# VHH binders against Serine/threonine-protein phosphatase CPPED1 (CPPED1): the designs that were tried, part 9

Target 1, 314 residues: Serine/threonine-protein phosphatase CPPED1 (CPPED1), of Homo sapiens (Human) (q9brf8)
Amino acid sequence: MSAAEAGGVFHRARGRTLAAFPAEKESEWKGPFYFILGADPQFGLIKAWSTGDCDNGGDEWEQEIRLTEQAVQAINKLNPKPKFFVLCGDLIHAMPGKPWRTEQTEDLKRVLRAVDRAIPLVLVSGNHDIGNTPTAETVEEFCRTWGDDYFSFWVGGVLFLVLNSQFYENPSKCPSLKQAQDQWLDEQLSIARQRHCQHAIVFQHIPLFLESIDEDDDYYFNLSKSTRKKLADKFIHAGVKVVFSGHYHRNAGGTYQNLDMVVSSAIGCQLGRDPHGLRVVVVTAEKIVHRYYSLDELSEKGIEDDLMDLIKKK
Short names: E, the ipSAE of ESMFold2; O, the ipSAE of OpenDDE; V2, 0.75 times the mean of E and O plus 0.25 times the DockQ between their complexes.

## First folded at step 1 (VHH)

Design h06 (framework vhh_7nfr_2; at its last look DockQ between E and O 0.02; V2 from the best seeds 0.00; counts 0 for: pae E 17.6 > 2, grease 26.3 > 24.2, placed apart)
Fold by ESMFold2-Fast, scan of step 1:
Structure h06 (fold): chain B 314 residues (1-314), chain A 118 residues (1-118)
Amino acid sequence: as target 1 above (314 residues)
Amino acid sequence: QVQLQESGGGLVQPGGSLRLSCAASGFTFSKYRMSWVRQAPGEGREWVSSISYSGGYTYYADSVKGRFTIARDNVKNTLYLLMDSLKSDDTAVYYCARGSWTYPFDYWGQGTQVTVSS
């Protein structure tokens, strides 16, 4: 089948938009909907983490394949179908140029092809996808493989922004690309204000913070204090309600003024006590409600009635 | 010359406690994440715990969470692992390492043996 017919990973973001959601059909509120968020399938990490050698680790990822297949099967069984399935970065473990990267990528593409064609896939870049210090070459490789690293799309009057957070972490090798994202983001946030969007929601791999805006710099799991405050204030002034991230492999987050920072735990390797899982996110006219589900819970019981009732209440 | 020197290992009974130390020299200790990694007899290396530059953030493997505490003293250039409620499966050589589980460990100590046995 052609790329368009294949669905999932083949419906790539291009030209800073996602064709699965045509702007002319999505500019106005159409009532409540939901989507599914996953993070860090990160094929190869379970093995690397277990050996304490992440530089040479990641040569086995069968567990991550099974977990991600279970996630896809659970999502495909949901009724009504979610509007989309977003993966918040760290698709694979092997960094650009490292062994096993090609094999991990092809296995993930195979698993993601099983996602129901009616459920668009939204892909966010993580540090393992483009490097801790991205270059023009690693960004181009990601865009060729998965689609644009930053883009926007609309669903029923709600603006979704996908950001490449590695430009906020270390843009030293690609400062012009970082500046281009900054200018594009300012334009999108201006559009959100002018169009009076119902909500604006941000997806990025690295959390602004794990618990509090004033927390210490971790230098890996959160953005620097100066950067996170600048971004948070920018988001708040534009009416952004929530930022969703991965990276931490644990559920975490907090609230700064009226902005929620939501860190979702991993489909793949866990670093805390959370089960492997997915986050269900319900968007209503007034609020955004979300809940983390283990893969077993979603597979066996589906989404709880209290969340599904929000979709039916108009 | 970067050096990491572990101490504090030994033989302890199940349920006992040990405090491991790692003395760091030859680099600006406060600018690096530090980790503890262990290797049990006949097994590969297993990451145990990591600590951020300031000590404000700590991370633990599920197998040791609630029993072990990682700490650092940036004035003394020393990394610590406080080990409580020790189990036989904690028996391993414990290595101090510069870096974290998500980045290459570029320098390792010589290791200190911890044996949990009756």
Scores: ipSAE 0.000, ipTM 0.450, lowest interface PAE 10.5, mean pLDDT 89
Fold by OpenDDE, look of step 2:
Structure h06 (fold): chain B 314 residues (1-314), chain A 118 residues (1-118)
Amino acid sequence: as target 1 above (314 residues)
Amino acid sequence: QVQLQESGGGLVQPGGSLRLSCAASGFTFSKYRMSWVRQAPGEGREWVSSISYSGGYTYYADSVKGRFTIARDNVKNTLYLLMDSLKSDDTAVYYCARGSWTYPFDYWGQGTQVTVSS
């Protein structure tokens, strides 16, 4: 379906690509740009967390609606417009088969429809989207609703890779799907090397690590040592500079060799002391700069001058 | 201050019908999901039904599916519960609650008594 046919901001990834960004037009560097990154709107978590029943909770998500609406409004006011708006997983709280999933999904869609049409949405899958233990069925449901769970796209000479990180956490019920992604990823990383892309950036939900590649396994908030090391090495070898994620509901991150792991806090529920917010990511020929903004800051003040200056520099 | 006030309860014969109302005030009604919860004598509170912001989605406990209908009027700030084919087991105090599924709800009315008896 042509970008025109997709009628709106929901350009569903299909065939492991995103039609909103034709590779033929976006494979070459055209100058600095920026995009907005959000994570974990996770409609339903705030109340569930407050009651201490995260597994059975999620019956209310009015706060998340308001927060996400504020985020959308802030984004729409930005000038120049960001190239895209990426959500790094846990779109809603209700896992597959749980109550309120349909309603949460529809409400999120409703809110996101207000995003400016010139700003494509990039949707990453999280564990609440496809389950802690994904199956072929849950993945299919996600793909039907939001688009492919892993895919790539080009913007101004930068290769973006969206990964299903749940396949790295627990592929026990869908090992063939995990294998397929592995093969696909290897191919994409090969392309990154061969085409000498300006940058390669990865989006996934579960962080490789929160602070250090050598940190202890959290068994929830990070990938296992063995898994994250393998992935990090592959990324580094291919020239990937940054991995963005959510899932932690706190800002975190670290560096491993030349790879930056950036964990963004949530639009929705906060588990730490961070404000509800969005991350602005500026991409220049030489570097990638990012900064977390509260929704209030972004709404009231917009993007700070020092970052804007980077975008204006040809 | 958030207020919820139930009305419409009473005594009815098995197979009869009742319509409960809940008047809401002190908050933007249309921005909240609403629910009905009931408590029978000697039992805990039981979720009965919930409705989304605009009324586009409705949910029911298995025990009342096909018999009860939840509705809302966002202009009048009123929640409704239409109860048909009432049974003795439906006897309870019915509460209007702000929220939509799991306990605890954040606000409750005082409740209205429904008694189904021959």
Scores: ipSAE 0.005, ipTM 0.288, lowest interface PAE 10.7, mean pLDDT 92
Fold by ESMFold2, look of step 2:
Structure h06 (fold): chain B 314 residues (1-314), chain A 118 residues (1-118)
Amino acid sequence: as target 1 above (314 residues)
Amino acid sequence: QVQLQESGGGLVQPGGSLRLSCAASGFTFSKYRMSWVRQAPGEGREWVSSISYSGGYTYYADSVKGRFTIARDNVKNTLYLLMDSLKSDDTAVYYCARGSWTYPFDYWGQGTQVTVSS
């Protein structure tokens, strides 16, 4: 274990696994349970968006600090504790090589270190974390900072897959890395097909689609039609029930056959009218139930009674 | 090089209608999703509407859904916003922007003023 792992809340994924959830302890159904999903804290974007210069790193991010601190405080107050807290990408705004990236990274680490030690962090890579056109070098930087860019883990008999979705958007400068993920993913989906898990769930930053599998390609916020259909069909064949994503800074999603695409709005900069928020995701033996909460609502009132009843039911 | 020029703003009474246009040049217009964003006095920028590159999908903020219609003409390289049932709250500078409603809007125009008052 690294010195940071031994002393902190970060359980950086290594070897395509997450040590916080050893597979031998988590392979049997132990639900119901729940987890918290956030997306796009993206330290730096609020200022950049307000000035109309989103291509640079953004030189102020105190608002995102306060919003993410509010999110952490809301999570820490939850009882029973969530099983984990996942951040679905765009951890910071400054892309590789842009100014302020180091400072944004260190501030986010400081804020996330305040998460309750009993609540493991799960970190998903976004396009701002790895770059729009990732390279071996940008992926290596992410992995040194946050842990593996793709990996799997088990919680209570549920298989969770974390994907580097940028490999599906633009692998042109790292085709061998995409190939490695493809091979690994096929292995993981084979495990899911063997039906040793209660559910299989995917986290990736870029949504397959925003509303419909048949929608137009938007060349940034969804995967291309051929790519998303190929992935969706693979997921469906393997029994994956839901994909969770960020990236859109708005709540969105839809269903393709029996696969749900759930796009969650941002902790940080809002590019629509959703409040800054988090998604509560409850996993029961039969289904996965989720609801988006504003940071204020979750902090002041906690989880609504109907969801809490599901969490407490055996 | 990329150029977006809005027009069609003006003064209109509540309940009135207005059509905004955005002439695009310097890029392959039909390959990009386009958006309208507005800024009211003293407020931040608010996304209004987006349209897919083909025009097959349209998206609206809740505040304008049912009243505004986004459209594009890929032959004339022009983006439109048809605004009906205008209210005082719609008073703003309206910007044409290249890209999706989530940042980054990598290019936008100078804006056109829409004022809704008696």
Scores: ipSAE 0.000, ipTM 0.173, lowest interface PAE 17.6, mean pLDDT 87
ESMFold2 (binder alone), look of step 2: mean pLDDT 86; pTM 0.874

Design h07 (framework vhh_7sr4_2)
Fold by ESMFold2-Fast, scan of step 1:
Structure h07 (fold): chain B 314 residues (1-314), chain A 118 residues (1-118)
Amino acid sequence: as target 1 above (314 residues)
Amino acid sequence: EVKLVESGGGLVQPGGSLRLSCAASGFTFSRYYMGWYRQTPGKQRDLVADITYGGSTKYGDSVKGRFTISRDNTKNTVYLQMNSLKPEDTAVYYCAAKSGYWYPLDYWGQGTQVTVSS
């Protein structure tokens, strides 16, 4: 049920959509279902961080390869298969133009090719993938390598939106690209309202907030207060229930009105006490429930019965 | 102007303890990541420990279980408690600050010498 790109064995989002899920077949409720979310495999970070120079691309990433391979193996063993596997940005550590970027990219592509073909990949851009201050060139490089930086797709009556959150962080070198995403997003949110989608869910790399909407600006891990409030209000008005993000390398989040902000910890380098892991997200007609699993837990025990029972209810 | 001023270094016997302090001024300390790095002659500076604005910590493998980094945002100070010191811990210890996790180190202190010898 996965589409292959003509030039390879790995499907990419194109034309602001994902061919693995044709809209005509996916607009009606066909749940419940589940998907797997990972974040920040970020090949190179463990070594770069250990040397105290995170601006360097990191000249070693074997541990990140092993962790990401473990994640893929765990996902491939799940029964029933998840609808898709989403990676919420920071695919590799080396910023555009930095050493080791090409090698990190090729290694990650190799690891991701091992994902079961029946499980589509959904790739979200992070700041390390396109730069803290993106340019037309860094966005184009990402799109050539991984697919569109923002797009939408439908699964069983649920609208999924993938956003390039770097345009929210610092659009100063690409204001026209930021404006294009803003216009596109407003159109997608309008469609969500008009079609009464079962749910609308957002994936973006940078969290709106880490704990609360009114928290202080971190200047890195959260979007600015003015920006996050504007986005949250747009999402709430359109009926978006959850925003999923990475970036923080720890589990975090909170709720603003009826919008959940869920920050998922990393497959790769950890900054807190969370284990390397993946988030299982179950979508029912009434609600979205999710739970973070360590790679070892998911590999050894699979998904707990209480979550799986939600999928068995029609 | 921005300043990081280290103190608390000195000579100590193997198995002893020292507490380093780094007093910061000229920036919003509570919003910066703080770290301790060390350098031995002929080697590059290596990460000893760092601490986020929220208090999450990370340690170099050689010091895990022996050293503890902490911060006091009311005093604009970051600390390194060093226990069970070994001759191999002999180095110049540097305080450093950066504005966020992935940003390069913005500011460095002058360094403080730690010597572990009988």
Scores: ipSAE 0.000, ipTM 0.162, lowest interface PAE 17.1, mean pLDDT 87

Design h08 (framework vhh_8cml_1)
Fold by ESMFold2-Fast, scan of step 1:
Structure h08 (fold): chain B 314 residues (1-314), chain A 124 residues (1-124)
Amino acid sequence: as target 1 above (314 residues)
Amino acid sequence: EVQLVESGGGLVQPGGSLRLSCAASGFTFSRYAMGWFRQAPGQEREFVALITYSGRSTDYSDSAKGRFTISRDNAKNTVYLQMNSLKPEDTGVYFCAAGLYQKYSYSPQAFDYWGQGTQVTVSS
């Protein structure tokens, strides 16, 4: 059995809620505010990819440790402090049952313990965290290690939903768990409508799409066309403004009707031309504004004044 | 100069077998995932099969599962597709593709290099 850190960094989401943000204090608009989003630290992937064997769990990940430590140090220096730091899945590279998984997990836990205690961590599951085809056992392992795989929380009148997108990719080994998330999601979206939240924002590992709702199925980097359209329509009807994802290791996205799909590039291994980085997300009463920063940019210069000035606007 | 050269296509009766080969040159073959795609007249290219860099993991379209087997020989820079129990709906031009990536992607856009294709016709 793995140890859970109740009240600590890795056991914050429990009972489908996040205790760091008590709903009674967070249900009314108290913005503007901002948060930091990272994706795919994926300890082990850089080495696995470089050796041409990505099916292995990756036997070295020192570069990912240094990159993630740089990310944490950059976040800790920000003033004012971000409301939270969300990691949009693929925390480690080694899939359930693979070599190096335990070592990668312990190293990531050590790095994440350095995050300022005033900045709650929000952890999203990715395919490498739960498996491409999740099972009750792999979901339970994730929940013991990191906290609930799906949950909701409120910050300053804004509803945040964290989804396990692996149930949308392939629920064949755990159809009851997929159905439970679907029922829970419908309830959360109903709450968003009834309480007239300022905004509703979704985090999930796999993007709905990379460029357009009507794009072809990638079979890996985007959700199937039938699934993405059903989810997007549910989100739009509930007033969800944006979905943030990782998985693609490149910045991407687009807009469908009034829903933005934002794919954020990786802290760890890069696939495209983007630098290793973090996304700064500013939430105002009227809009959500975001910008991707390289780790070096954020470390050296912090957040640009045009974004920070939005936090000062009434 | 990157080249992917397919061979082994042809005409076969329903229920028959074909083995396709794809010879690669001009890039570090052992670092690339290899895929097979097919295209019927008037249709888009569709995914058939994938094999990872090491050959330890494979994936197949629903129509190919149980009938087709993808394999590779990194020493010979060659990928193969063994096609059994062929059906008329398997008819099309079969393309070999190479993709440099750390995760599977079955979209044609994820593949960097493409062969010219080899015709497979399944007809009585």
Scores: ipSAE 0.000, ipTM 0.220, lowest interface PAE 13.4, mean pLDDT 87

## First folded at step 2 (VHH; framework vhh_7nfr_2)

Design b6a (from b06 with S31D; at its last look DockQ between E and O 0.02; V2 from the best seeds 0.00; counts 0 for: pae O 9.2 > 2, placed apart)
Fold by ESMFold2, look of step 2:
Structure b6a (fold): chain B 314 residues (1-314), chain A 118 residues (1-118)
Amino acid sequence: as target 1 above (314 residues)
Amino acid sequence: QVQLQESGGGLVQPGGSLRLSCAASGFTFSDYWMSWVRQAPGEGREWVSSIKQSGSEKYYADSVKGRFTIARDNVKNTLYLLMDSLKSDDTAVYYCARLYWGRSFDYWGQGTQVTVSS
């Protein structure tokens, strides 16, 4: 096989799109379908958290390897196959410039190579992947390694938007990059309104909110009140129905008007009581239905019958 | 107010055993990872062991693995450290500590002295 195939095992996003889903083939409704969402494999965090030194990275990540391998094996056994597998940020733990980053990256790439080739990967940037205060240089490193930090693609008449949410948290060292995303996003949302797509869905690492649009700022896990309301209002106006996020390492979410905020817990380190897991997301013509599964549950039992019935409807 | 109170330290001969306890109050104990951290005379803090909120995952420093066991009782709000096969190098003040979000340790107890000598 070609040098590109031997070196790259993923359809990495480039040019603000994902070649795995050509728009000319995917622009019309072809549901129902489903996809799998994971978040925060974050190779290194379990050790770092257990020692209480999360700032300097973890020097061991064998448990995250095993958990992510379990996730991949569970996904590969699903029938019918999901349309894609999205990882909703914090792919590895070591931030730009920190020790172990290369090794964590190489191990995650190795584990993700085992994903069934018929199931495209969608990779979302998290604060650990690009830094808490991203720069042009840290964004470029992410893009070289994993693909574009923001982009859109179509599946079965549904517009998916992947956002670099760190630009909403702290763009102070990259204001022009934030402005470029803002301009691009306005264009994409205009397309969503103009085309009356079946659904529009956003993936971003940082949740808009954890429970309610009106909640207090927590300064760690949600976007500020003014920021999240401005984004939520833009999304609602354009017909976006749901935002999926990670970052919190716990399941959370709520509804603002007709927009759902869905926060999914981690494949890797848990900061709450949820099990390590994945979220099954079913898209029908009328609605988007989702459920969080532990890795054990999904591996042993597969998708529950009520969701499978929705997936198999024509 | 968050309070952590260690007990169970003492003088023990090499090869001996001790059980440390830490009584927690002023917060929802089961919401937090808990840790034991020790400080030998004239030295810096050394992480010893941590336990997940539910108790389902336990971690140990290499220097104590196989000899120490961490446990928690979320009904009694108590953290434990069972120390076996004690060595002179285990001599230290042992602190109970709470982990919170991306911080290392936000609250510490007053400590309990463990002294391993002949």
Scores: ipSAE 0.014, ipTM 0.397, lowest interface PAE 7.9, mean pLDDT 89
Fold by OpenDDE, look of step 2:
Structure b6a (fold): chain B 314 residues (1-314), chain A 118 residues (1-118)
Amino acid sequence: as target 1 above (314 residues)
Amino acid sequence: QVQLQESGGGLVQPGGSLRLSCAASGFTFSDYWMSWVRQAPGEGREWVSSIKQSGSEKYYADSVKGRFTIARDNVKNTLYLLMDSLKSDDTAVYYCARLYWGRSFDYWGQGTQVTVSS
């Protein structure tokens, strides 16, 4: 690890926790705060999409570099500083074993190194990061590169859970890893209940659903009905109020029994009409408020006053 | 001026072998990823292989895995492609290409023809 990496924003999750946030200091409510959420920088997708060859494409990603740089610059200008910056998966486009993976990874790391050192990065794994069908090898590679694929951390009395959602989509080549996460998750949710955390929030790549818990199964963009229902019920029972995801490259979401599913559009390639952007998430004692910003808006105007007022109110 | 010049192509029988070379000039060769791309008649360009600056990482298209080997000599500013067990489907013009930041191929050679035929 280059000396630069040791002091940088890349706090790799290890042992299923994030050292950037010591639990002993972060387990109690300390007041309102906010964080920034991005999704799907996915270096390489814009070009691949434009050519209609997403599977074999990804040989150009300059635009994603520019977009991500803009995102980083916007984040660095924010005052006060966000508690962390989370990327909800599909960091790059090249799946394991595919061309340009190393180059894309290195370029993304380079861009992200410009994030303010006081803003820890939280990295979620997507299907392009570990494969549509993850293996022990692909998961290991991810963990080596970015940190643990699932982990928890505390910030100001809020429990954050990062999940590997690909284990819910297709664990056929690594069933033992999926089982391990299941057990771990149950333990974490038990902790959430027992400690009466101020809030519990989940980050994952694949949405539970896009609009409704009862929507039709989408082969790609949501989890199956059976899977999403089970997860949602577990989350609700534990008091989880919000699940954030990417993957859809569009803003979407819905509510199920007081559980909010929030799907954030992409920093990178847009498949809909949303601008490239980031989501600002404000956490108060009573509620979680979030808003999607275009990169331009965030860069030029910053966070709007109504949200800032929530943060300033102790 | 950046220049890439391929050589080594020719006619070979199925099951045969060829070694392609690409001579690079006009830039610091050791600073760049390098790639081979091929184009068959009537087809689009197809990525074949890439190699890291140091040569420590190599990537191959599924169609050529186990048969082709990419290599480089940074002292000689030369990229190589060793092609074994050639098939008729390998018939194409083979191009040397430079990889650049965020760009897969910013410079190309003129290509060398490989024809696999009985």
Scores: ipSAE 0.007, ipTM 0.275, lowest interface PAE 9.2, mean pLDDT 92
ESMFold2 (binder alone), look of step 2: mean pLDDT 87; pTM 0.885

